# VH-VL binders against Putative metal-binding protein TM_0123, part 32

Target 1, 252 residues: Putative metal-binding protein TM_0123, of Thermotoga maritima (q9wxx7)
Amino acid sequence: NFGKTIVTTINPYYLIVSQLLGDTASVKLLVPPGANPHLFSLKPSDAKTLEEADLIVANGLGLEPYLEKYREKTVFVSDFIPALLLIDDNPHIWLDPFFLKYYIVPGLYQVLIEKFPEKQSEIKQKAEEIVSGLDTVIRDSFKALLPYTGKTVVMAHPSFTYFFKEFGLELITLSSGHEHSTSFSTIKEILRKKEQIVALFREPQQPAEILSSLEKELRMKSFVLDPLGVNGEKTIVELLRKNLSVIQEALK
Below, E stands for the ipSAE of ESMFold2; O stands for the ipSAE of OpenDDE; V2 stands for 0.75 times the mean of E and O plus 0.25 times the DockQ between their complexes.

## First folded at step 23 (VH-VL; framework fv_guselkumab)

Design AA1 (from S1 with light chain S54Y; at its last look DockQ between E and O 0.68; V2 from the best seeds 0.63)
Fold by ESMFold2, look of step 23:
Structure AA1 (fold): chain C 252 residues (1-252), chain A 120 residues (1-120), chain B 111 residues (1-111)
Amino acid sequence: as target 1 above (252 residues)
Amino acid sequence: EVQLVQSGAEVKKPGESLKISCKGSGYSFTNYWIGWVRQMPGKGLEWMGIIDPDDSFTRYSPSFQGQVTISADKSISTAYLQWSSLKASDTAMYYCARLGEYSYDYFDYWGQGTLVTVSS
Amino acid sequence: QSVLTQPPSVSGAPGQRVTISCTGSHSNIGAGYDVHWYQQLPGTAPKLLIYGNYNRPSGVPDRFSGSKSGTSASLAITGLQSEDEADYYCGTWDVRLLAYVFGGGTKLTVL
């Protein structure tokens, strides 16, 4: 191996690190975007990839339990986020455009310029381009979602918890692992608030019918939000913009 | 000590009505939901439904919707399972069970069971 | 049949280790819902054995352990004793059905 290899665990970090580095290093993705990272299990070929990596960029917050052996060469993106901003160890920090702008992109910038000091100016320029795109996502999300402040959205999985909190919507999720409510009490809350529920979302990593009973109960169709970029998105900003477009369609 | 005490065994004929009870003690009754579980002879456990005894909000398994009525009287810390017209296929053991700590969806304490036999 | 699939029976000699599997889907275990285990001794009501995938209530010995991976869960019993002969059920929430579901049950025989 004549060059450095950086392994990213999930596609959002693959997109960011690839944008920051361009041709500077080989950047690899461990968990394919169509796979559920919460269910991912390491294969022997994956272990070889991790052994050969010069740096591993991982999410943290329990998303990659298989990385304990590789901790010395791993950067956990969640370490860049002030602990007070985290919600119940919810790992979906990469979908918050404020976290991306203020913590994740700057944190990855610092890690990468330490690894590639001769490329500092180029990496800085790329980081500024990503942040500029994130500013447009933040502005457009605020404008699109302001009329729905205080309204409620429901998701099968809590992937957009940070996103909706930032833009003033209440999110009720059906997952057991990140709430202090039983599933039964959650259904009770949803049914009692049905006039306030403006949208229902599922994810491409889940079965298409995952919300079929809830759709019938609420007389609402669900829409698909994509936390990982299964449709070949080339940048993190493109991924966020596609999700915003889906949210706007669902609110129509 | 948390206890769920169910009413005694019942022998009924098809078409008769029946209401069986589950009395909770040793805890704040209205703070925990009560579920009902059927076990047909030689078979496994089937979740039938559940009630929040604080306000009587009720959910049924799709398999049991319209087949039984679940209710509660919080003034006497008691939940009920009721049939308006029993069938022979209702012959089974029926358990009440308390829904445990938030965030996990598990039944932490179970009643002793009420055997219901429906035969002509 | 059952939303959660368990082997109908398993056996082991005293002192051995056995495991009981619970296979679900992406609408229950695979959606992140915790798996719980219940023990039903012959002629008795079920009792909680494991909750939250791997937590033991007070009074349950540490030779009972639970685990979860992907869309499946497993109950392990080490140091088998005659008193462990019982039926074992897994249970969890299913978000597609908006319902609690039990596995079909596993009869453990201690030889």
Scores: ipSAE 0.711, ipTM 0.884, lowest interface PAE 1.2, mean pLDDT 92
Fold by OpenDDE, look of step 23:
Structure AA1 (fold): chain C 252 residues (1-252), chain A 120 residues (1-120), chain B 111 residues (1-111)
Amino acid sequence: as target 1 above (252 residues)
Amino acid sequence: EVQLVQSGAEVKKPGESLKISCKGSGYSFTNYWIGWVRQMPGKGLEWMGIIDPDDSFTRYSPSFQGQVTISADKSISTAYLQWSSLKASDTAMYYCARLGEYSYDYFDYWGQGTLVTVSS
Amino acid sequence: QSVLTQPPSVSGAPGQRVTISCTGSHSNIGAGYDVHWYQQLPGTAPKLLIYGNYNRPSGVPDRFSGSKSGTSASLAITGLQSEDEADYYCGTWDVRLLAYVFGGGTKLTVL
């Protein structure tokens, strides 16, 4: 341990950075996996943690408005992604295995080897392992979702927007958090596309009843996707795998 | 000026049918949804349902589903709320309202209300 | 019984500040849907007071303000005036019910 402290804002980045660094530095998670990042407010203890951090790894895209004070020591992983690939400032970039493979993991690698040059070889090896895992996720996701190309998925929250788009499915979200979202229009759209809807999803932090009316109207059962890894996932690949498994079950 | 003008007060008996109207003016009628809201005497606002006048798509509150019918005639910029068989419990003020442009989930203009009294 | 919970009544003296709470759940306010406020003067139709959590339509004084946090929203009225005596309703979309919902309403009395 080099006596450095890295703080990650959300669990997916904690998983990645921890895997990349191992025992090289202390890695701390700011937002607990069970908490909602969008509603997170800093406690005094959190502020202290951030102040003492040597590096803060954050998402960007407005997910962490409280980090303005700490900008100088903060890396936003969203900056690794070409702006043209971002959709309506949707912050859920960590759920796209392509973003992880081509931009986020490589970007973090570059940042971390600059900070820990003596551990470059080890960090590189771990990065390659992560990417290898992501390749399998991408492969299996294509295989699983190819038959549903052009079909529609409905989700309570837009956390998997990039994921489903990447693999050729349309995602309709019930709550986008954007002022341009129209509730009645969305319902109208869902009902008009009833025949092409193949799955319904919610997140763990949302109540089970949130989709009850839609389940009834569409005669479909909803499933739970976990964008943050609240069930003790140890790697980002494991997190993606578990969600893929749920998606596969939903599509049966 | 945007206006929603509703039909006049109604006095009916239980079992009778009723259709009340809401006419929009001062804007493009088909570009905005129209909702209906019930307010029983001395009580709060209750959302009943909504209609897109452009294609007559409708959505009802679960509490009012099957109890009323919402319709529209875009040729005369008018929305309707109707009952096939009134009950005494239908006695209330009924408002039509237009959805706004921001998120399309708020009502920016309201009719003056139609009082419906149902008594034997 | 309303999906959104409001205090049945609030009161204040002229010039005072009053607040009206609107408590929802994770299926509406907590789900990220905007909260809107309506004012209903005695014997009149409701009027839009606040839209999109914080915005005032033209003609609404700046002494009216809206806020939102978590599963709740609040309407604040500063410099209370006699003409503010009315019923106030919050409203929003509920994804569970797939319906628009109003609060139970709050009667504001100016003392």
Scores: ipSAE 0.514, ipTM 0.771, lowest interface PAE 1.0, mean pLDDT 94
ESMFold2 (binder alone), look of step 23: mean pLDDT 93; pTM 0.953

Design AA2 (from S1 with light chain S54R; at its last look DockQ between E and O 0.60; V2 from the best seeds 0.58)
Fold by OpenDDE, look of step 23:
Structure AA2 (fold): chain C 252 residues (1-252), chain A 120 residues (1-120), chain B 111 residues (1-111)
Amino acid sequence: as target 1 above (252 residues)
Amino acid sequence: EVQLVQSGAEVKKPGESLKISCKGSGYSFTNYWIGWVRQMPGKGLEWMGIIDPDDSFTRYSPSFQGQVTISADKSISTAYLQWSSLKASDTAMYYCARLGEYSYDYFDYWGQGTLVTVSS
Amino acid sequence: QSVLTQPPSVSGAPGQRVTISCTGSHSNIGAGYDVHWYQQLPGTAPKLLIYGNRNRPSGVPDRFSGSKSGTSASLAITGLQSEDEADYYCGTWDVRLLAYVFGGGTKLTVL
């Protein structure tokens, strides 16, 4: 341990940075996995943690408005991704295995080897391991979702927007943020596309009843996708794998 | 000026049918959804349902599903609320309202209301 | 019984500040849907007062303000005037019910 402290804002980045660094530095998670990042507010203890951090790894895209004060020591993962690939203001970039493979992991690698040049070889090895895992996720996701190309998925929250788009499915979300809610229009759209809807999803933080009416009207069961890894996932690949498994089950 | 003008007060008996109207003017009628809201005497607002006049797509509140019918005639910029068989409990003020443009989940203009009285 | 909970009544003297709360749940306000407020003067139809949590339509004084946090919203009225005496309703979309929902309404009395 080199006596450095890295703070990650959300669990997916904690998983990645922890895996990349191992015991090289202390890695701390700011927003607990069970908490909602969109609603997170800093406690005094959190502020202290951020003040003492040597580096903050954050998402960007408006997910962490409280980090303005710490901008100089903050790396926003979203900056690694070409802007043209981002969809509106959707911040859920960590759920796209392509983003992880081509931009996020490489970007973090570059940042971390600059900070820990003496550990470059180790960090590189770990980065390659992560990418290797992501390759398998990408492969298996294509295999699983290819038959459903052009079909529609409905989800309560737009956390998997990039994921489903990447693999050729349309995602309709019930809530897309304060300024983008189209309640009646969305319902109309869902009902018009009833025949091409293949799955319903919600997140663990949302009540089970949130999709009950749609379940009834569409005669479908909803499933739970976990964007943050609230069940103790140890790696980002494991997180993606578990969600893929749920998606596969939903599509049966 | 955007206006929603509703039909006049109705006095009916239980078992009778009724159709009340809401005419929009001052805007493109087919570009905005129309909702219906019930307010029983001395009570609060109750959302009943909504219609897209462009294609007559309708959505009802679960509490009013099957109890009323919402329709529209875009040729005369008019929305309707109707009962096949009125009950005494249907006695209330009924408002039509236009959805706004922001998120399509607020009502920016309201009709003056139609009082429906159902008594034997 | 309403999906959104409001106090049945609030009161204040002219010039005072009053607040009307609107408590929802994770299926409406907490789900990220905007809250809107309506004013109903005695014997009249409701009028849009606040839309999109905090926006005022033309003609609405700036002494009316809206806010939203978590599963709740609030309407604040500063510099209370006699003409503010009315019923106030919050409203929003509920994804569980797939319906628009109103609060129970709050009667504001100006003392």
Scores: ipSAE 0.424, ipTM 0.743, lowest interface PAE 1.4, mean pLDDT 93
Fold by ESMFold2, look of step 23:
Structure AA2 (fold): chain C 252 residues (1-252), chain A 120 residues (1-120), chain B 111 residues (1-111)
Amino acid sequence: as target 1 above (252 residues)
Amino acid sequence: EVQLVQSGAEVKKPGESLKISCKGSGYSFTNYWIGWVRQMPGKGLEWMGIIDPDDSFTRYSPSFQGQVTISADKSISTAYLQWSSLKASDTAMYYCARLGEYSYDYFDYWGQGTLVTVSS
Amino acid sequence: QSVLTQPPSVSGAPGQRVTISCTGSHSNIGAGYDVHWYQQLPGTAPKLLIYGNRNRPSGVPDRFSGSKSGTSASLAITGLQSEDEADYYCGTWDVRLLAYVFGGGTKLTVL
């Protein structure tokens, strides 16, 4: 049992599983936090890592098409989320602190205690620590974002869709795949709602100039929100808290 | 039976003005945006800009901003591309094209093209 | 040059398979925007060939197919026929430019 290897596909799950397990198992990360998981494809070394895994912890919702071969040892975190709570199969469930508290952490806890029943008490205590931290993120996010209820933020990618919905802000994204409108219609909407737009956000996985034209059009500076934790964050709570700080700075 | 019918070929001198047209039929004209595309002789396609004919909201490619005017008259289902002062480098084929499907960014129907020749 | 890079030309014999690449960047294809393909037969207007990366409009034969991976897209033509001789353009949205962009075009020659 203690010689087992757990592979996590993206850094948020690496952070959670590592905290839950401590030294109980080897925990590995497949997609580096600086890489775009939507564009990731396996290298030969990645395939070896997946072959050696005793368990793969993956997001689901289309993030890991390369895992079809490995389904028998894969847990998809999206399966823990009630389908009615998902928005257009948007995969960025790990950025919603309520999903983390009520579904993701408890679901991973259950999977891991089945794998390591002798460690159930220790894993439970770690899960409670994560949930306690998430409670503080939720409280602080409500306090910080209350004055901006009903305002609009714009992102080049829909990574924070669940987060902003939970805290009463509207998110307009520039990525394709929206059934409701074309990219041209989205730009028209943004320009019409200019007075309601309070912030622009981009991600570290994107070029720094990704929003340069929109910044000029709106006369607004964009800020960086990090969905994956490229700056050495050690816990999911730290990641969420750093993102909240960036949101607060952008809203000043 | 969606059709985009463009005005006929034009031969002009530098400095002259020009307004070419694109008439849509067989669909609800105001529900679809109309784009304009330039193709210089022997060259590829260049997106110039686009208009929502319902309210005349217009976007231009940076290369064409200030060089042309895109407009529409929804009462006669017609979009326009206009130059106030033509240059010889404006010699090209000009296409109008309809922005397809409500949720997609592609041009599903194209006009037959209007050849504009600007000579000294 | 062009935001979307295509080979200037490609050729194949009748019955063969050819592919045409369209290479973009993280501000267009790599940002998740769909790639569309247009066919321009000699002396005619462009016509929609593939939309949404891989979907064929009615009337386009199934020997035309599209795919997208990473920051690139590809158009494949199987069972090549002489009437396929045309220019082919990819197109997509670019979020950095807030603009639609076409590839430079590929001349397909049927040998």
Scores: ipSAE 0.730, ipTM 0.888, lowest interface PAE 1.1, mean pLDDT 92
ESMFold2 (binder alone), look of step 23: mean pLDDT 93; pTM 0.952

Design AA3 (from S1 with light chain N55K V95L; at its last fold request DockQ between E and O 0.64; V2 from the best seeds 0.75)
Fold by OpenDDE, fold request of step 27:
Structure AA3 (fold): chain C 252 residues (1-252), chain A 120 residues (1-120), chain B 111 residues (1-111)
Amino acid sequence: as target 1 above (252 residues)
Amino acid sequence: EVQLVQSGAEVKKPGESLKISCKGSGYSFTNYWIGWVRQMPGKGLEWMGIIDPDDSFTRYSPSFQGQVTISADKSISTAYLQWSSLKASDTAMYYCARLGEYSYDYFDYWGQGTLVTVSS
Amino acid sequence: QSVLTQPPSVSGAPGQRVTISCTGSHSNIGAGYDVHWYQQLPGTAPKLLIYGNSKRPSGVPDRFSGSKSGTSASLAITGLQSEDEADYYCGTWDLRLLAYVFGGGTKLTVL
């Protein structure tokens, strides 16, 4: 251990950085998996954690407005991704295995080997392992979702926008946050596309009954996708795999 | 100036049908949804339903589903709320309101209200 | 009972600050939907007072402010004036019901 502390804002990056570094440095998670990153506010203890951090790994795209004070020691993962690939201000880039493979993991690799040049070989090996896992996720996701190309999925939060888009599906979110997009207009759209809707999802923190009316209207059962890994996932690949499994179940 | 003007007060008996109106002016009528809100005497606001005048798409509150019918005639910039058979419990003030432009649903302009009294 | 819970009444003297709470759930306010506030003066139609949690329409004094946290929202009125005596309603979208919902309303009395 080099006596350095890396703070990651959300669990997916904690998983990645932890896997890349192993025992090279202390890695701390700022927003616990059970908490909503979008609603997160710093406690004094959190501020202290950030102040003491040697490096902060954050998402960007407005997910962490509280990091302005710590900008100099913060790497925003979103900066690894070409801007043209980003959709509006949707921050949920970590759920796209392509982003992870081609931009996020490589980007973090570069940042970390600069911090820990003595561990470059180890970090590289771990990065390759992650990428290898991501390749399998990509492959299996294609296989699973190819038959549903052009179809629509619905969920309350746009967490999986990049994911579904990557694999040829449209995600309608019940609260997209888009300008002039009312809830009523969204419902209207959903009902118009009722026949092409193939799955309905909620997130773990949302009550089971939250989609009850929509379930009834669509005559569909909702499933739970976990954007952050609240159930003790140990790797980013595991997180993606679990979600893929749920998606597959939903599509049956 | 955006205005919603509602039809006049109604006095009806139980079992009678009723259709009240809300006319929009000062804006493009088809670009904004029109909602209906009930307020029973001395009580709070209750959202009843809403219509997109452009294509007459409608949504109702679960409490009012099947109890009323919301419609619109975009040719005369008018939305309607109607009952097939009134009940005494339908006695209330009824407001039409325009859905605003913000990403989240809010009602930015309101009609003056139509008082409906249903009594034997 | 209303999906959104408000105190039935609040009161204050002229010049004072009063707050009106609006308590929702994870299916509405807690789901991230914005809260809006309406003012209804005696014998009049409701008027939009606050939209988007904290935004004021044109003509609404800055004495009125809105905030949201967790599953609740709050309307604050500073420098209370006699003309502020009215009923106040919060409103928002409810995902579970797929409906717009109002609070029960709060009667504000200026003493």
Scores: ipSAE 0.816, ipTM 0.940, lowest interface PAE 0.6, mean pLDDT 95
Fold by ESMFold2, look of step 23:
Structure AA3 (fold): chain C 252 residues (1-252), chain A 120 residues (1-120), chain B 111 residues (1-111)
Amino acid sequence: as target 1 above (252 residues)
Amino acid sequence: EVQLVQSGAEVKKPGESLKISCKGSGYSFTNYWIGWVRQMPGKGLEWMGIIDPDDSFTRYSPSFQGQVTISADKSISTAYLQWSSLKASDTAMYYCARLGEYSYDYFDYWGQGTLVTVSS
Amino acid sequence: QSVLTQPPSVSGAPGQRVTISCTGSHSNIGAGYDVHWYQQLPGTAPKLLIYGNSKRPSGVPDRFSGSKSGTSASLAITGLQSEDEADYYCGTWDLRLLAYVFGGGTKLTVL
């Protein structure tokens, strides 16, 4: 429909843009949800996909260095977020339901109605449905996480930094990201805070055994949080709800 | 300026105990972790473990857990590597090395090494 | 077997360029941990050569350079000199093991 193609770099934006547009345009995903976007290498077929796109929807914050050549047709979602709200330029903004509600969905709405002005009422209605679902996620997350305020969760990668901060939990991450602590000092902190640690999380984009030594030392089972949606989730709200359910199971 | 000076070479028999030392100078000793690295004759480097000398928090490589003891005495700016019962296979060069101050997990200064020879 | 794989030897003539690879996994380099390089001249202790993938400590000439991509890292040495003849080791953190790991080492011979 309309013959336009919109390319999204990661699955969360594929889900949002697909829901906003329905059948209005062809929406494609560049980085499969099982792949690690930080390790993604552009293949010749991917370059062709980007060259043929009418619009590229990308995260920003260093996630897509290969997009320099395509900047004229690229929208970076991180540009919608006030800079003061970002934590150490952590790129995982799409997992914060407040960022989604107040900045990401409204920003994408505006970009898409400029591209498809004849579909404004349909796109607006879909945006309102997403926001309504996000309101429910926010309320249920507060309810589920309130008893654990001030407790600590450990995660292999800092993907849920914004989420846990919004809901009053401390997050210790194991990867080098933008942290200013050595891996040795991080393990020391985890072991000293063992009584405060309520859950341990890994991601499907990592090897299944990535936390096996830490699980043994903490005598804790890790659970899988999915930042990208590898299980066929159809909407961003479904992705967030699945992750909340996993968090609730881990906290029991 | 920064120096790590290790104790001298040792010749021991199997079953004997041994404690070798690594004295840091030219920096604030308790601000930096000290690691130990083994190098068997003609072989590569093997990380054995590390200690935070401020509070003696210690981590061991899985391969060395239970085989050696790493300790420190911060009052004399010294870290130690100790065996309760040496084996002939412990014959190697042992280095201490200082963990760098940032989040990169690298060893910035190294001791001169202590050669330990264990033979019957 | 080494967690980080390096070629056992590399050689080059004076003035040439050589590279030394360091192949890891998704548990170490691929998990985002930085790769560091150490030089061990014959009969001496190791010395830090490259840290943070590509950074040179003071006193290390710019003909030594490092890079990282995916699950692998590379040390490049240009303008080879006889004094570069040494063993070279990569090192990084491994999350699955909760341990620091070295590569098996590469003997550089200057012909």
Scores: ipSAE 0.784, ipTM 0.909, lowest interface PAE 0.9, mean pLDDT 92
ESMFold2 (binder alone), look of step 23: mean pLDDT 93; pTM 0.953
OpenDDE, look of step 23: ipSAE 0.600; ipTM 0.813
ESMFold2, look of step 24: ipSAE 0.769; ipTM 0.904
ESMFold2 (binder alone), look of step 24: mean pLDDT 93; pTM 0.953
OpenDDE, look of step 24: ipSAE 0.352; ipTM 0.732
ESMFold2, fold request of step 27: ipSAE 0.744, 0.748, 0.756; ipTM 0.894, 0.900, 0.901
ESMFold2 (binder alone), fold request of step 27: mean pLDDT 93, 93, 93; pTM 0.951, 0.951, 0.952
OpenDDE, fold request of step 27: ipSAE 0.251, 0.380; ipTM 0.693, 0.736

